# VH-VL binders against Apolipoprotein N-acyltransferase (lnt): the designs that were tried, part 36

Target 1, 229 residues: Apolipoprotein N-acyltransferase (lnt), of Prochlorococcus marinus subsp. pastoris (q7v0g7r236to464)
Amino acid sequence: WQTNMPTREKTNFKNQFINDKLISAQKIALSNDAKLLITPEGTLNNNFNLNFKSKIRMLAGGFRNSKNGLRSSLLGYQIGDKTYSSFIDKHRLVPLGEKIPGFLNIFSRGLSAVGGIQPGSDSRFFKWKFTQPLAIAICYEITDGFKIRNAVKSGAELIISAANLDPYPRKLHYQFLSLARVRSIENKKDNIIISNTGPSGLISEEGKIIKLFDPNTEQNDVVNPNFSI
Key: E = the ipSAE of ESMFold2; O = the ipSAE of OpenDDE; V2 = 0.75 times the mean of E and O plus 0.25 times the DockQ between their complexes.

## First folded at step 15 (VH-VL)

Design v6 (from u5 with heavy chain S31E L106I; framework fv_flanvotumab; at its last fold request DockQ between E and O 0.53; V2 from the best seeds 0.00; counts 0 for: chain humanness VH .553 < .591, pae E 3.2 > 2)
Fold by OpenDDE, look of step 15:
Formats: structure tokens, C-alpha cells, sequence
Structure v6 (fold): chain C 229 residues (1-229), chain A 122 residues (1-122), chain B 108 residues (1-108)
């Protein structure tokens, strides 16, 4: 689900609004016989709770409060969940004032860093109950080929790359897509990419763009990766 | 017809444990969550939380973490509430209630167990 | 936590009279508010769901109204079996779902 919700506007959205959007998104997903709904990075705020039980498995980009502080995460909702039951936290953060090595610094041009966010595990391996393992890259984590490779070596059968890219120049959007392709090729795994304003879609294990959503539009379409959920 | 039948009254000493059962019938057990409500003598209703009967994941209200454990056995369509390290304050009637969901976002307790009285006394 | 405050705490009326019970939420719960009836020694029974919908088998004399923060349960003409404790409950926000403290409807 490409939300087309710009970062600058997210703070203005009420939880009820997001809930309504999610209901619609889930309904559409179910109508398309989807088994998993994926939302971009930062879709849900840290105080977000579903006011309904999830009707589909959902990996929702969002924030969560942890014992050690705020985390940026992909939050896993199982069917029947009103709160996340699983998660994988973003490890690599671009906090304001921190330097990232140049070769990993393609995302440094934007303001994706939220102060106070704490890093999670560096492992990109995500074993979700009732699904095959996943390799998860959140935002610029797509640049870390080794971590994604390790996830695949650990048994991940699909790469999911979620990002919030609207604050960054358009050039970065293309770079994200290019890197996503590289990760697919390197690991011979399909890569589902999802961003709030694009790019979103499916990349094959050969690096072929199988499907790409229209940028800067809300779009909820099904993709069929080589993956058994 | 939807029915929730709970186990019988319990008399326990402080520090002991109790496990209450709630057997569901008349519907698919895993289709709807099971909620637990506590009612102390002469007091109102207090939500304890619920269990996702599809995943088995419990969700506890504040104040009901630690000593309270929701579980289930889908093979017999039964939800369980276990209370450990019982205290006198735990003396109450405990109800299981089905969280019926007729539409998106709407959940209410359309069916209730008959309640289980747990008395904790030295 | 959303707090539901019911009023009055006790309502003393006679059969045939109209009963009006109030439930106020500390914040808006939209229409995600339900009413339950509990008689002595019995489990609660669903009366009204989603602010104004009568549950199956509930007599027409029971009605619910309101949205946001103010809700009302009305019994148009009290029957002897209507004397009980009534609870409102919100499911808009969690955890937990919260109940009002209850209104005891007693016979005058």
C-alpha cells in the first residue's frame, strides 16, 4: 500500500484518520486475495493503536515505544491483532549530527532522521510466525548488502524494503530503486519495495522491475513475488 | 446458539493459583476474541483484556499483567484464565465474554459466561 | 484511559415510568459505546450496541442515543424485570476497554 502520505503532513493526521485509511487498505487487499499488507516506513505513529482487529496480516511501517526509547520499525500485525505482535526495528539511523560512511551516505541528503530514535538489532532477518522468514530493509538499510545477505543466508526467502522517501530529492528515489534491484540480484530473491510516495512495487530475483506503482499517488495493488507466505 | 460455559466456583488461599475455563459453543471459536472481565463484590465491571483466539496472543489491561495469564485450547474451544499468587483482592466473579465483531471496528460483548466466583481467603 | 461516568448512581422509579440513564466519556468515543444490563446474580447482558442499536431480543422500550461524549439509555416504560444495574462500555480506545461505574435502577 503506497499511502501517498507526505512526511510533513503525517503529524497532522489523527489516529482515527489512519485507522480509516487502514480499514480501506485492508479491505482492498482482501478483495484482491492478498495475504499480506505492507505499508511504508513511518506510516503509524508511536501512539497508534488499531481501533479494529486486523483482518489481514500486516507489516506496517511505524514507530514504537520501547524500554530504551523510540524505535522506527516494521510492525507485524497478525490476523485479529489490535496491536503489533511482532516487529523488526530499524538499526541504521541517520540522526542529525551523525556521519555515515560515504559509501552508505546516499540517504544523508534528506531529513529522515528523527531525534530520539534508538537503533534496533542490526540483523535484518525477520522470522514471523506463520510465514517464511523475511529480509527487511528499512529506508537506507537497503544500502547494507551484507546485512541483507546475512538475512538471506539465515533463511529469508523474500526481501521487503520499506521507506519514507518524500523528504528526499527525487534522485534518491531512483537510487533506492537501483539499490533494491541490486539487493535482489545479489541474493537471488524477489524484493517488495514500498514507499509512501514511491517507488513501490516488485523486483524479481533477476533485478527486473515486475511492477512499479505510479509515484505520488495512493495505490493499493497486489504483487506476487516468488514467495510462499 | 452461542454459549459460554465457565468452570465452577473456586476457594483458594493466598498465594495459591487458580485456572478458570470458559468453553465456547455455537460458533467457530477462533473467529472471535475472548475477553475477560472481573467484578469484585459489590463493584462494577472491569476489563482485564482478551485473547486473540486466532493467534493465541493475549492482551492484558493495565494491572492485569504478570499474575494473570490468558490461554486457550482450540481443540476444545476453551479459553482459560490463570491467576497465580492469589491475593485477597482477587476475590471476584470472573466473566468470559465473546468479542463479537459484526463489522469493521465494532466490537461488543454479545455473549457472556455465567461467571466464576473466585474467593481468596486465609 | 477513557473514563466513562454514569449518572445518576442510583435511580429510583416505579413501573411504568420513563427511565433516562446517562453516560459521559472523558473524550470522544464516537459511537463505539455499548450498554449492558446486569441483574443480581447474573452475567451482564448486551442491551444496546454502537450507541443506538438494540441487541437481538431486547424489547423496543429500550433505546440508546448519543455520540461523541454524551450517551443516553432510555427505557420508555419500566417493567418490573428492568430493575437492574446498567453499564456503559466503550471500545473506541484500549487497553483497556472501560466500563462506566454503573447506574442502579431500583424500584421506588
Amino acid sequence: as target 1 above (229 residues)
Amino acid sequence: QVQLVQSGSELKKPGASVKISCKASGYTFTEYGMHWVRQAPGQGLESMGWINTYTGNPYYAQGFTGRFVFSMDTSVSTAYLQISSLKAEDTAIYYCARLYEPDWGIEYFDSWGQGTLVTVSS
Amino acid sequence: EIVLTQSPATLSLSPGERATLSCRASQSVSSYLHWYQQKPGQAPRLLIYYASNRATGIPARFSGSGSGTDFTLTISSLEPEDFAVYYCQQEYNWPPYTFGQGTKLEIK
Scores: ipSAE 0.591, ipTM 0.836, lowest interface PAE 1.0, mean pLDDT 91
Fold by ESMFold2, look of step 15:
Structure v6 (fold): chain C 229 residues (1-229), chain A 122 residues (1-122), chain B 108 residues (1-108)
Amino acid sequence: as target 1 above (229 residues)
Amino acid sequence: QVQLVQSGSELKKPGASVKISCKASGYTFTEYGMHWVRQAPGQGLESMGWINTYTGNPYYAQGFTGRFVFSMDTSVSTAYLQISSLKAEDTAIYYCARLYEPDWGIEYFDSWGQGTLVTVSS
Amino acid sequence: EIVLTQSPATLSLSPGERATLSCRASQSVSSYLHWYQQKPGQAPRLLIYYASNRATGIPARFSGSGSGTDFTLTISSLEPEDFAVYYCQQEYNWPPYTFGQGTKLEIK
């Protein structure tokens, strides 16, 4: 619950942890000759900057400050950069008090609890230098088939579906997977799914699950780290 | 051998502009970032920011987001610093320096230009 | 913002003496701290990188130590050419690439 560690020291431990994890992820990606690293929604905290030069192009879930407030985004880091140079903001925020289906209401309650986040652009088309065009769905945006279809019509060659499913029940994780399959089928495009505690993998343009990674199984040996974050 | 050669000293009046060049040799220009450092008379070193020589994207330190512009021309392995609307406070030596990266998260300025003195007086 | 505080501001010593220069960071920079020497009229020169590694061509009398927030540059036996200004610089925490204010090493 409560720690005697000053807030500044807690922030430093968290930032170091995230940077160490990203370095490890980039090393693994480079060892497998990957050309793009994608992280789930919300991986980076607000105003996060790398403490290393990115060695691979990376789309990382995180937050950015804009003139109209804080945005939840996928942030694009180019090779050689410590800061993002491109972004696509999460847009579909359900207004507080509107009635929605149970699945969408669960997402809305989670988003409303974050606080201080403002909606971004409607467009789900994303392209920056040295990459092919992408269609991006962040969390509940996967429910908006029209926006994803428009991005594909604009030239997107691949769908990226990123989410933080940690606040939601496991049955919602399967619904997320099912929606991702629908988007692949209706647009005839492969869909890469990345989530923190739910399904991650590759869906073919025919809706076939080519590769799916389950969450790790429970470990019998537990480690109790002494740090607080 | 890595070498950074800067353009010569400049004497300017307030309100004018200046463009300092930094020509690199002895390495692949686009593989390492280029940093700019200011040193006012009798003062310490002040980081102005850098340019990613692979992408061409500049990054400015706080206080250098207005009148200062980093650019480059990869065809001649040259980085540029342009200062507009010169003020007396801009009188300083301006250095370029290569950001060398021997390992993840380890970067240091391993090669420096000789410095360019910009003097702003009426 | 990360602030690097060097002490003392000025250090007056004689050739042959041992110099100890301190750099304190306002928050941890792990070991991502570097030391530079600047002689009058010259560009800075890298001395020590990653807290303790001597750069190529730097004499063995220069050594660095420390981690986290407290760092030390030591010159074991001063030579006349060592009287200069010394800067520490961090590149780990935001904002990156910040310098300390410098320590002037003067001949007594």
Scores: ipSAE 0.366, ipTM 0.702, lowest interface PAE 2.6, mean pLDDT 78
ESMFold2 (binder alone), look of step 15: mean pLDDT 91; pTM 0.918
ESMFold2, look of step 16: ipSAE 0.291; ipTM 0.660
ESMFold2 (binder alone), look of step 16: mean pLDDT 91; pTM 0.917
OpenDDE, look of step 16: ipSAE 0.571; ipTM 0.833
ESMFold2, fold request of step 18: ipSAE 0.318, 0.322, 0.290; ipTM 0.681, 0.675, 0.667
ESMFold2 (binder alone), fold request of step 18: mean pLDDT 92, 92, 92; pTM 0.930, 0.931, 0.931
OpenDDE, fold request of step 18: ipSAE 0.495, 0.487, 0.443; ipTM 0.798, 0.801, 0.788

## First folded at step 16 (VH-VL; framework fv_flanvotumab)

Design w1 (from v6 with heavy chain E31D G33A; at its last look DockQ between E and O 0.50; V2 from the best seeds 0.00; counts 0 for: pae E 4.1 > 2)
Fold by ESMFold2, look of step 16:
Structure w1 (fold): chain C 229 residues (1-229), chain A 122 residues (1-122), chain B 108 residues (1-108)
Amino acid sequence: as target 1 above (229 residues)
Amino acid sequence: QVQLVQSGSELKKPGASVKISCKASGYTFTDYAMHWVRQAPGQGLESMGWINTYTGNPYYAQGFTGRFVFSMDTSVSTAYLQISSLKAEDTAIYYCARLYEPDWGIEYFDSWGQGTLVTVSS
Amino acid sequence: EIVLTQSPATLSLSPGERATLSCRASQSVSSYLHWYQQKPGQAPRLLIYYASNRATGIPARFSGSGSGTDFTLTISSLEPEDFAVYYCQQEYNWPPYTFGQGTKLEIK
């Protein structure tokens, strides 16, 4: 028997949940006069559209379709947008979860099990209208100090590290934090770390952990990084 | 008092171009998206898309990518719709409309221009 | 692609009667559905937003109901000025800002 319940009904329910969370996050950000909202890698579903017009500039971890297949990206939503208008694709793919979805990632990440994820551009420099230039590291891209240094040399004033560390043990969470501190020191730039179940916070240009949130808690909070240019 | 005033009706031949203006007053132009809605003679309303007046980025509905261009001039609080390579099927009334947002995720067209009739005939 | 289907296409009634206009969405739009009135030669006017809220200045005889896929506009006692075309419009699902084809309410 053919069911009348289309796959889209299930997708719409999950999308409504994500939209509700994003509205709550933006309300908190606005009440604290934040200028940019950043969410972890993999926060948004593929082809995600907001049900509201963004009230704050938002860099959200998610997925996009490109001519070369599915991309893991940090997606830029400008004030007044329902869809992203800018993006930076993940270049350094994890062999199991993002390039070829692994069995263990199917039930933890939503969309990664059903789609192939393609490598993006080498550059970690992100210039976005109405914001300062950024250096972007998605997940293990933080291990590539050369790419991040090149973005800083190109004018990036802040490092943003976004990750989804759900599939990885706690030891790797600490290693991720340590690498982020090294990137901040060697480039003399603040580094904002956003992860879903791992470390999130602010690291100073001297490598000092200024603020670190509890990794086991969903949190929306404001940090005020120091732009050096 | 929010007002949207459109340019006057146009009579054009196939292959020509037309540019419709929509001048806004009574509010901050860049705070609200401007939409374009088409209504062919005797037909219903059809959303053509919108322009983000904060960024200047246009967004086109399916079927309106190509010959239709949204633009704006924030210095005079005016949005524009340009239609190139006009066809007889482009004959319609074109409305601009402001999208108002009284609460998160609730958006409706609260103010409409008077409409601009574009007639394309051989 | 979401489609809004209004019924009936034409509704012929007399002043004083109750009008019931239907709008059905091909996919759920939750409560993000709005109703507009358009009189001949005029731009549309907002009547009902978010399924059931009357816009400012709209008479109490207009009411809206429904959620998900099925929505209704009711005019409890028709006045002569209520004879017009009525459109539903959604702003939730893809593509956003989609209109129904309209219901013409005319004098019997």
Scores: ipSAE 0.261, ipTM 0.656, lowest interface PAE 4.1, mean pLDDT 78
Fold by OpenDDE, look of step 16:
Structure w1 (fold): chain C 229 residues (1-229), chain A 122 residues (1-122), chain B 108 residues (1-108)
Amino acid sequence: as target 1 above (229 residues)
Amino acid sequence: QVQLVQSGSELKKPGASVKISCKASGYTFTDYAMHWVRQAPGQGLESMGWINTYTGNPYYAQGFTGRFVFSMDTSVSTAYLQISSLKAEDTAIYYCARLYEPDWGIEYFDSWGQGTLVTVSS
Amino acid sequence: EIVLTQSPATLSLSPGERATLSCRASQSVSSYLHWYQQKPGQAPRLLIYYASNRATGIPARFSGSGSGTDFTLTISSLEPEDFAVYYCQQEYNWPPYTFGQGTKLEIK
């Protein structure tokens, strides 16, 4: 489910609205025999309550409270879950590099409006019940090839890259896509990319863009990576 | 017809443990979550949490973590509530209740066990 | 946590009279509110689900209305067997699927 939600307006969305969208997304997924639903970074707010039991496995971008504060995470819902039963937290809150570009500092203020996000574990290895392990990159974590490589070495069979790129310039969207391709090539693993406002789709282990959703649109679609659940 | 049958009344000393059973019949046990509700004498209903009967994952409400353990045995369609280190304040009727979902986003307790009285007294 | 407040705490009426029970939520629960009836010595029984739908086997004299924060359970003409405690319950937020404190409907 590629969302199209302006970051500045996310706080205005009610839980019921998101629940309705999730219901629709799950229905579409199930009708197309999908086994996993994935949503972008920051889809679910910290006060989000799922008002139904999930009818499909779901990795939903969202926020959660931890002992050490608020985390940005991919939240894992198993079938029958009303709350997440697994998660992987975002570790890298800023881009990895020699310097942070000035324009990113400007846009990061918008994301900081969520306030008080703490980094999680640096491991990108995600072991999920009843599924093969995954390598998870959230937003700028895609820039860290070593962490993703380590996840694959640990047994991850698929890369999932989730992001909220709405507040960032289009050039960053292209960089995200390029990096996603590199990660697939380096690890010889398919990479599912899912981003608010895009890019979203499937990159093969050879770095080929198999499918790419339309940018800046809400879209539910199915991809078939080399991965079995 | 859907039926939930709970184990009988329990009389325990403080510090002891109790395990209540809730046997389900008349439906597929793993299709619906099983909830537990506490009712102290002369008080209202209080949700304790539930167990996902498909995944086995328990979810506990605030105030019911630690000493309270939800479990299940799918082979006999039975949910269990275990309370350890019993206190006098644990004296209550405990109900199991099926959370039925007729449609997306709608869930309610359509079937209840008859309740199990747990009395904690020295 | 969403708090449900029921009113009145006790309602004393006679058979044949109309009963109106209120449930107010601290925040909107949309229509994800249900009503249960509990008689002395018995387990609760589902009465109304999703604000206004009668459960199976529930007499037509029972009706539910409302949305958002204000809900009402109405018994058009009380029967002797209707004297019990009534609870509202929300499932919009979780956990714990909070209940109201209950309204005791007693015979005058």
Scores: ipSAE 0.037, ipTM 0.659, lowest interface PAE 3.1, mean pLDDT 89
ESMFold2 (binder alone), look of step 16: mean pLDDT 92; pTM 0.931

Design w2 (from v6 with heavy chain E31S G33A; at its last look DockQ between E and O 0.04; V2 from the best seeds 0.00; counts 0 for: pae E 11.9 > 2, placed apart)
Fold by ESMFold2, look of step 16:
Structure w2 (fold): chain C 229 residues (1-229), chain A 122 residues (1-122), chain B 108 residues (1-108)
Amino acid sequence: as target 1 above (229 residues)
Amino acid sequence: QVQLVQSGSELKKPGASVKISCKASGYTFTSYAMHWVRQAPGQGLESMGWINTYTGNPYYAQGFTGRFVFSMDTSVSTAYLQISSLKAEDTAIYYCARLYEPDWGIEYFDSWGQGTLVTVSS
Amino acid sequence: EIVLTQSPATLSLSPGERATLSCRASQSVSSYLHWYQQKPGQAPRLLIYYASNRATGIPARFSGSGSGTDFTLTISSLEPEDFAVYYCQQEYNWPPYTFGQGTKLEIK
């Protein structure tokens, strides 16, 4: 039958695998003098904990339990954390007279398939102890230029775009990249893109793609964004 | 030599509070988490939680999220456990323990304080 | 929460005998399991870390084995100072790091 291996045992195996990957990624990041490690949307499940003390500041895509249900978030780990100490939740796009492009309907179907996820706050500004302020876009949130601009106007010095594009066609991967370039241009800020099977890399404040990884390869790499306008 | 020295035993009445200190020496205090472990009379070890000594953020095990407060003073390399509204069931030895990392991702309690007996009786 | 169950609860043996202490986890902890010794009136002392590695200063008669859910601490030839309570502890998941309930090793 379909559940030959119990789901709970499968989850524990995946948690150890992710911990080992994170240890390796942190070693690589520190060997390259990186200040921040970022992982794609959905990297950590809602029952995940680090089995080690983080050696670098990390923004990890994952899920968290809240009193109002499950959230999709970027989870903030400071140096020394084994559990996240800060977060910014994904926020559903609220249709207020705005036309939603057809490719966003596909994102909406993917979000609907997740099940049980509740929207977080609508602010995309993320202020962190010991780091510069950030503007955060999780998946479809890159389409909301107004909220990203508001975060930049509030002092954000870098845009971080995280996504899990695995369920989506390659056409949507290119559209995601194009939107990220627009956000960089209109706000005059570098944009770091992190996705699991889609585009990952660095876009300059002029919209130039400075670095782009091959979509179907596992890679760890260091980029040096511009923290000034 | 790594050393953790705890404050002396306490005899308290129900409803009082107690603050246990754990002074660290022989290492960089902010590089290692400090854990608190409870051992009731004749019972095993029970993890209460830990404090991230770099950020000051405490993390409490379930059952210790109310009357128990972890704090620290990095200027004197000292961690604190405060227990308010003491109950008879709080009678126990309370240990501080350093979480040591010989390698990335492997952590264990390599150094323990001598323990502080808190006795709560009418 | 991961529950660690130690067996037996009490083990009565004579000096020179072999002791075998068991620890079972309610779910896999991979190799993130450690063993501690606690003598009466003293704080615990680390014996074995990461399932099988002997801590600094621990005699060679102590060894650990296992992975996943089943772990064993072995003392090949008991010395008089080895009669104590032994705890296993997992650090695979937080919160909390959990201890087993202990195995008391007594002189027969």
Scores: ipSAE 0.000, ipTM 0.485, lowest interface PAE 11.9, mean pLDDT 76
Fold by OpenDDE, look of step 16:
Parts: C-alpha cells; sequence; structure tokens
Structure w2 (fold): chain C 229 residues (1-229), chain A 122 residues (1-122), chain B 108 residues (1-108)
C-alpha cells in the first residue's frame, strides 16, 4: 500500500481513517492472493489501534512507545492481531554522508518532534514468526550497506525498504531508488520498496526495477519477489 | 445470545423514503460490521454493503449508492438503512447481518435479522 | 466481480435421499466460501463456513467440500426440515460479497 499523505497533514488523520484504509488495503491484498501487506514509514501513529483483527500478515510503518521513548518502526501484525506482535525500530534517524538542507530541518523536526523519536537497534535483521528472516531498512537506513549485508549474512532472504519521502526533494527520491537497487545487487536479494508518495515497487536481485508504482498517488498493488513467506 | 431485531414492514409510495432499523443485542455492537442484504420477491440474496460500526463509515456495493444510506447509533446498538426516492423495484425484504470475524482471516454472516419487508406501490 | 453459479436451480428429492449441491465461482475464491440455508419465510442462516466447516448447531448430515472454483454442499440423508433454498457466498473479493443465485431443494 503506497500512501500519499502529506507529512504536514499526518497528525490530522484520525485512526479511523487509517483503519478504513487498512481494511481496504488488506482486502485488496487478499483478493489478489497476497500473503503480506506492507505500508510506508510513519503510516500508523503511536496511538494507533486496529479496530479489527488483521486478515493478513502486515508490516506497517508506524510509531511505538518503548521504554526509552518513541520509536519509528515497522510493526508486524500476524493474522488475527489487534496489535503488533513484532517490530523492528528505526535506528538511523538522519541520512549518512548527506547534508540535510536547512529547509528540511523543519520537516525533520516535525517528523522527529512528533515525540522525540529515539533510535532503535542498529541491526537490520528481522526474524518474524512463521516467516523467513528479512532485512529491513527504514528511510535512509538504506544508505548503510553494511547493516543490510549483515542482515543477509544472518539469514535474511528479502530486503524491505520502507520510507516516508514526502517532505524531501525529488532528487532524494531517486537516490533512495538507486540505493535500493545497489542493496539488491550487493546482496543478491530482491528488494521491496514502499514509500509514502513513492517510490514503491519491486527491485530484483540483479538490480532490475521489476515494478514501480506511480508516484504521488495512493494505490494498492502486488509484487512477487523471490521469497516464500 | 446474539440477536438482531429489525423494524416492521413498510408500505410506501414511489418517491417516498423509508428508514429501517436493526437493533443488536448479545454482543458488543461496535466490534463487528453490520451488513445489509436485499432480497427481492422470489429472488436471491444481494449484498448492499456494510457499515463499520466502530467508525461509522459506510461502504456501498455498486448499484446501492446515492439513494441508500447506512447509519448507526451506538448508544442503542442500532444500525439503520435509509432508502430515499423509493421505486417499485425497491420492493424487497431487507436483512441486516452481522459479519463475524474469528481469530483468522475469515468473515461470515453468523447472525441475521428477521428481515424487513418494504413494499413500494402506487 | 466474482460470479457464483449454483446448480441445479431446483433439486427435487425425497426424505432419506442424498442431496448434492454445486457452487462454481468464476474465479478462484480459495476457501473463502460459505453456505447459507433459507427456509420459507425465514432469514438465512449460516450452514457451512470456509468451504467445509459446519456452523454451530448444524447437524452432521451437512458437509461442505471444495476449494478454488468448485464447491459442493452435501446432505447425506435428507430430513423434512432440510427442504429450503441454499446459497453459497464468497468473501474473497469485495465489495460486494456475492451470493450464488441459490438452489431450491424441494420435496419430490
Amino acid sequence: as target 1 above (229 residues)
Amino acid sequence: QVQLVQSGSELKKPGASVKISCKASGYTFTSYAMHWVRQAPGQGLESMGWINTYTGNPYYAQGFTGRFVFSMDTSVSTAYLQISSLKAEDTAIYYCARLYEPDWGIEYFDSWGQGTLVTVSS
Amino acid sequence: EIVLTQSPATLSLSPGERATLSCRASQSVSSYLHWYQQKPGQAPRLLIYYASNRATGIPARFSGSGSGTDFTLTISSLEPEDFAVYYCQQEYNWPPYTFGQGTKLEIK
């Protein structure tokens, strides 16, 4: 599910709105025989609760409260879950080796200021019950090839790259896509990319863009990576 | 025991409106979606759509947009179907049905109202 | 839209006989298919859910089978109260959830 939610308006969305969208997305996924639903970074707020039992396995970008403060995470829902039962937290909160433009600081603060996001574990290895391990990169964690490589070495069979790129210039969108391709090539693993406003799609282990969603649109589509869930 | 009790039969003229109620009991009203199903005389069952009883958001099947409105009142655990600008072809029995969701990716209509006959005649 | 086609339209049998009702989907619905029974003047009631599971209180003589596009409802030995209309319904694709046109099981 590629979202198209302006970052500046995310705080205005009610949980019921997101729940309805998730219901729709899950049904679309199921109707297309999908086994996993993935949503972009920051889709679910920290106060989000499903008002239904998940009908499909779901990795949803969102926020969660931890012992050390608010985390940006991919939240894992099993079938039947009302709340997430697994998660991987965002570790890298800022881009590596890139100067953040001053004008983006406002947005960065907005994203991080939604409650003072704290970094999570630096491990990008995600072991999910009943699923092969995954390598998870959230936003600019895609820039850290070592962490992704380590996850793959640890047994990850698929890379998932989730991001919210709405506040960033198009140039960064292309950089994200390029880096996602590099990670696929380096690790010989498919890479599912899912981003608010795009880019979203599937990159093969050879670095080929198999599918790319239309940018700046909300849409549900299915990709078929070399991966067995 | 789960029960859905609908309002009584209606006789209306073309162009009029009708509002059918479905009162739920025996369970948490907001935990399950409420569907509406139409059955014309001597015909089969037709899904009209449903209302999210938690959010109040309605979802209409194709052909049931515009004149058909799903609503609810959580304070009395009641779902409503309103049909405006009634036509002769709207003559049918209308059922409310609870969509039950077990702890896996299945959902089915486990409980039904007794149905409400709406007759539209000049 | 997924279309469910039930056959036969009408089935005339006597008490004690075996009834076999068919439901065919225009495309695969996996096992997301349910069966409902509707007696004259009554609301439908859930009979079988998820292709082969008997609902609570449903007698053992009722059984469901199938997956993908072809489904069967079987009544091993008909009782007088079993004469009704039976509908299959899919939840694989929505909205809307679609029903078959129904099979009328009548007494011979």
Scores: ipSAE 0.021, ipTM 0.540, lowest interface PAE 6.8, mean pLDDT 88
ESMFold2 (binder alone), look of step 16: mean pLDDT 92; pTM 0.929

